# VHH binders against Dimethylsulfide dehydrogenase subunit gamma (ddhC), part 39

Target 1, 240 residues: Dimethylsulfide dehydrogenase subunit gamma (ddhC), of Rhodovulum sulfidophilum (Rhodobacter sulfidophilus) (q8gpg1)
Amino acid sequence: DSLNAGNIRLVDPEETVPVIKIPDGIYLRTPNDPDDIIWARVPEFRVEMVMAPPVHPSVGLRYRDEYPEQDLVVQLARTSERFYVRLRWVDPTRDMSTLRDRFRDGAAIEFSESDDSVSYMMGTDAESPVNIWYWHPDGDRVESLAAGSPGSLTRLDRQPVTGASEYRTGHGPDDSQWIVVMSRPLASEGDHQVSFERDTIPVAFALWQGADAQRDGLKLVSLNWIFARMTPDAAPAPGN
Short names: E, the ipSAE of ESMFold2; O, the ipSAE of OpenDDE; V2, 0.75 times the mean of E and O plus 0.25 times the DockQ between their complexes.

## First folded at step 22 (VHH; framework vhh_enristomig)

Design l04 (from y01 with S53D; at its last look DockQ between E and O 0.58; V2 from the best seeds 0.61)
Fold by OpenDDE, look of step 22:
Structure l04 (fold): chain B 240 residues (1-240), chain A 121 residues (1-121)
Amino acid sequence: as target 1 above (240 residues)
Amino acid sequence: EVQLLESGGGEVQPGGSLRLSCAASGFTFSSYYISWYRQAPGKQREWVSVISDSGSTNYAESVKGRFTISRDNAKNTLYLQMSSLRAEDTAVYYCAARKYYKFGDRHYDYWGQGTLVTVKP
């Protein structure tokens, strides 16, 4: 249950990982349940997260000399109806404030709407955009966003993505963690909503540590695309 | 010279209150996570509370609602306000500073020498 990176396979950039198909008749107790036992049937993989390079002048003003690296544990699954992502990572503090002088935690998964030639740094252009699922802890809201460049982030008209989260306080700050589930119906609903009618989907990840005043472009990111393979119907593989 | 120096420990009755301080010197206090730990007689050291440079806090379940961690960056000082003290809170209390948390790294950059808190009738 705790983050044990040593026992979780590290996935390299541009590596392919399976999306586990959960058989019909097996569902989460709720649409998004971080503690559902079904997740024990979905393999975990670990992604290295590093500080995103500053791409905007405003980020440079907040940039520190050193930032920690982090491991993000990811699970990808699908039913006949929905696509699920479960994320967990170590966070010493639970940051949910929406005050101007405080920063909240956050997490995101980014999907290429086309192929891996698209920049994993928020898309290449308007013709090669990305769909972003952005979770923030206040109310467990997940926003469906699109971007073709770092300055072009747009909230989509339709918001089909839902989420739920749990913060687990451990025996110390270094074993406390967020667990976040985000999901959406498999069917695409509107422009720039990622299509799951594909064999392979490039995905990338981002994390914001509110305690470190991370926000906007000041964030941790995965190093490159990881390719999510949409698999045929099959029994879930043993999880970690 | 880098130093963390705890103070404020002493004897107090159950239900009482006590305020601990940790004075830091010799490093950039404001850029560190600062934690309180405690070690009771015959027990392992346990985490009590943490505060980030931005003021975000977390607490062990055993002290949640009773203890309050805070910091004054201008004074390079960490505080622990303890209330509703119990016998099981008896321990040597330590402050520890860590700049970043990284998986698998249990190292703190700096530790204090501790201050004794005794809760007894």
Scores: ipSAE 0.737, ipTM 0.889, lowest interface PAE 0.7, mean pLDDT 90
Fold by ESMFold2, look of step 22:
Structure l04 (fold): chain B 240 residues (1-240), chain A 121 residues (1-121)
Amino acid sequence: as target 1 above (240 residues)
Amino acid sequence: EVQLLESGGGEVQPGGSLRLSCAASGFTFSSYYISWYRQAPGKQREWVSVISDSGSTNYAESVKGRFTISRDNAKNTLYLQMSSLRAEDTAVYYCAARKYYKFGDRHYDYWGQGTLVTVKP
């Protein structure tokens, strides 16, 4: 089972992980197909997700009895022209409607333009901006957003990120999951859009789980930056 | 003392209907995911349905369109309305509760003792 924790490496905060280069001529059934066979060739890693404390951003939280714990499974890939992220997480029920909060189910990846920031949440000032790709389950809508100061979130003029998703009912609710792919051309498309021309890029993640103990859903975030190495490495040869 | 008590099982003819109940006590029922599982004689326990604290649902493919899960948080009670019953639905039906789902953990906090449903051949 793809949700077996013993088979997928848990990545610590501030660790470096590779972005896997895949062949440029590969045909996908759709541009962001979450079920494409190519994803079996991209190594997965897990990231610890904890409940966000929005009053005090960047204050690190460890798993405790008082907060739900969750892992996000991530794959990072690229071609010569396009960057892809694939996210999957356990979600026992599918929540498509939002009555009071637009973040009923959803996922985001955050990209930093700076290696020197201690805070990964929405940047620390206007000189340390972050680019956020936020996926909505309604029609696989993706927004490219910028955050330059705490609590300041701006929808960008250019919207170059696309996405697709699948909700899979497994053998039970603990095997049921969302799978989301988001991607964008490597070339920059306007102010505050992350540049993929760097050798490494700090990334962080967020999830919204609408069907949880909180009245308005659960927001989870990764603990700190993980460094995505854009210099591709060859995938290990099968069977060797 | 935590308790989950199933009821409403019995014998029915093929195509018939039953409504199962699961009465909960000793924990905050309204904050839990509650599931139905079933176990036929000599077979592994299998999942039937789940309902979230907010009322969102999911079903095993084998029962989708025939079974409906619901909950009444004021009465601390979970229900399973079963319709169009088939011989292969014969099993002991259990309710189970857990507060969170996480990667790699299949454990439930609480289980009931079960109620038998028999669908005549």
Scores: ipSAE 0.502, ipTM 0.798, lowest interface PAE 1.7, mean pLDDT 78
ESMFold2 (binder alone), look of step 22: mean pLDDT 84; pTM 0.842

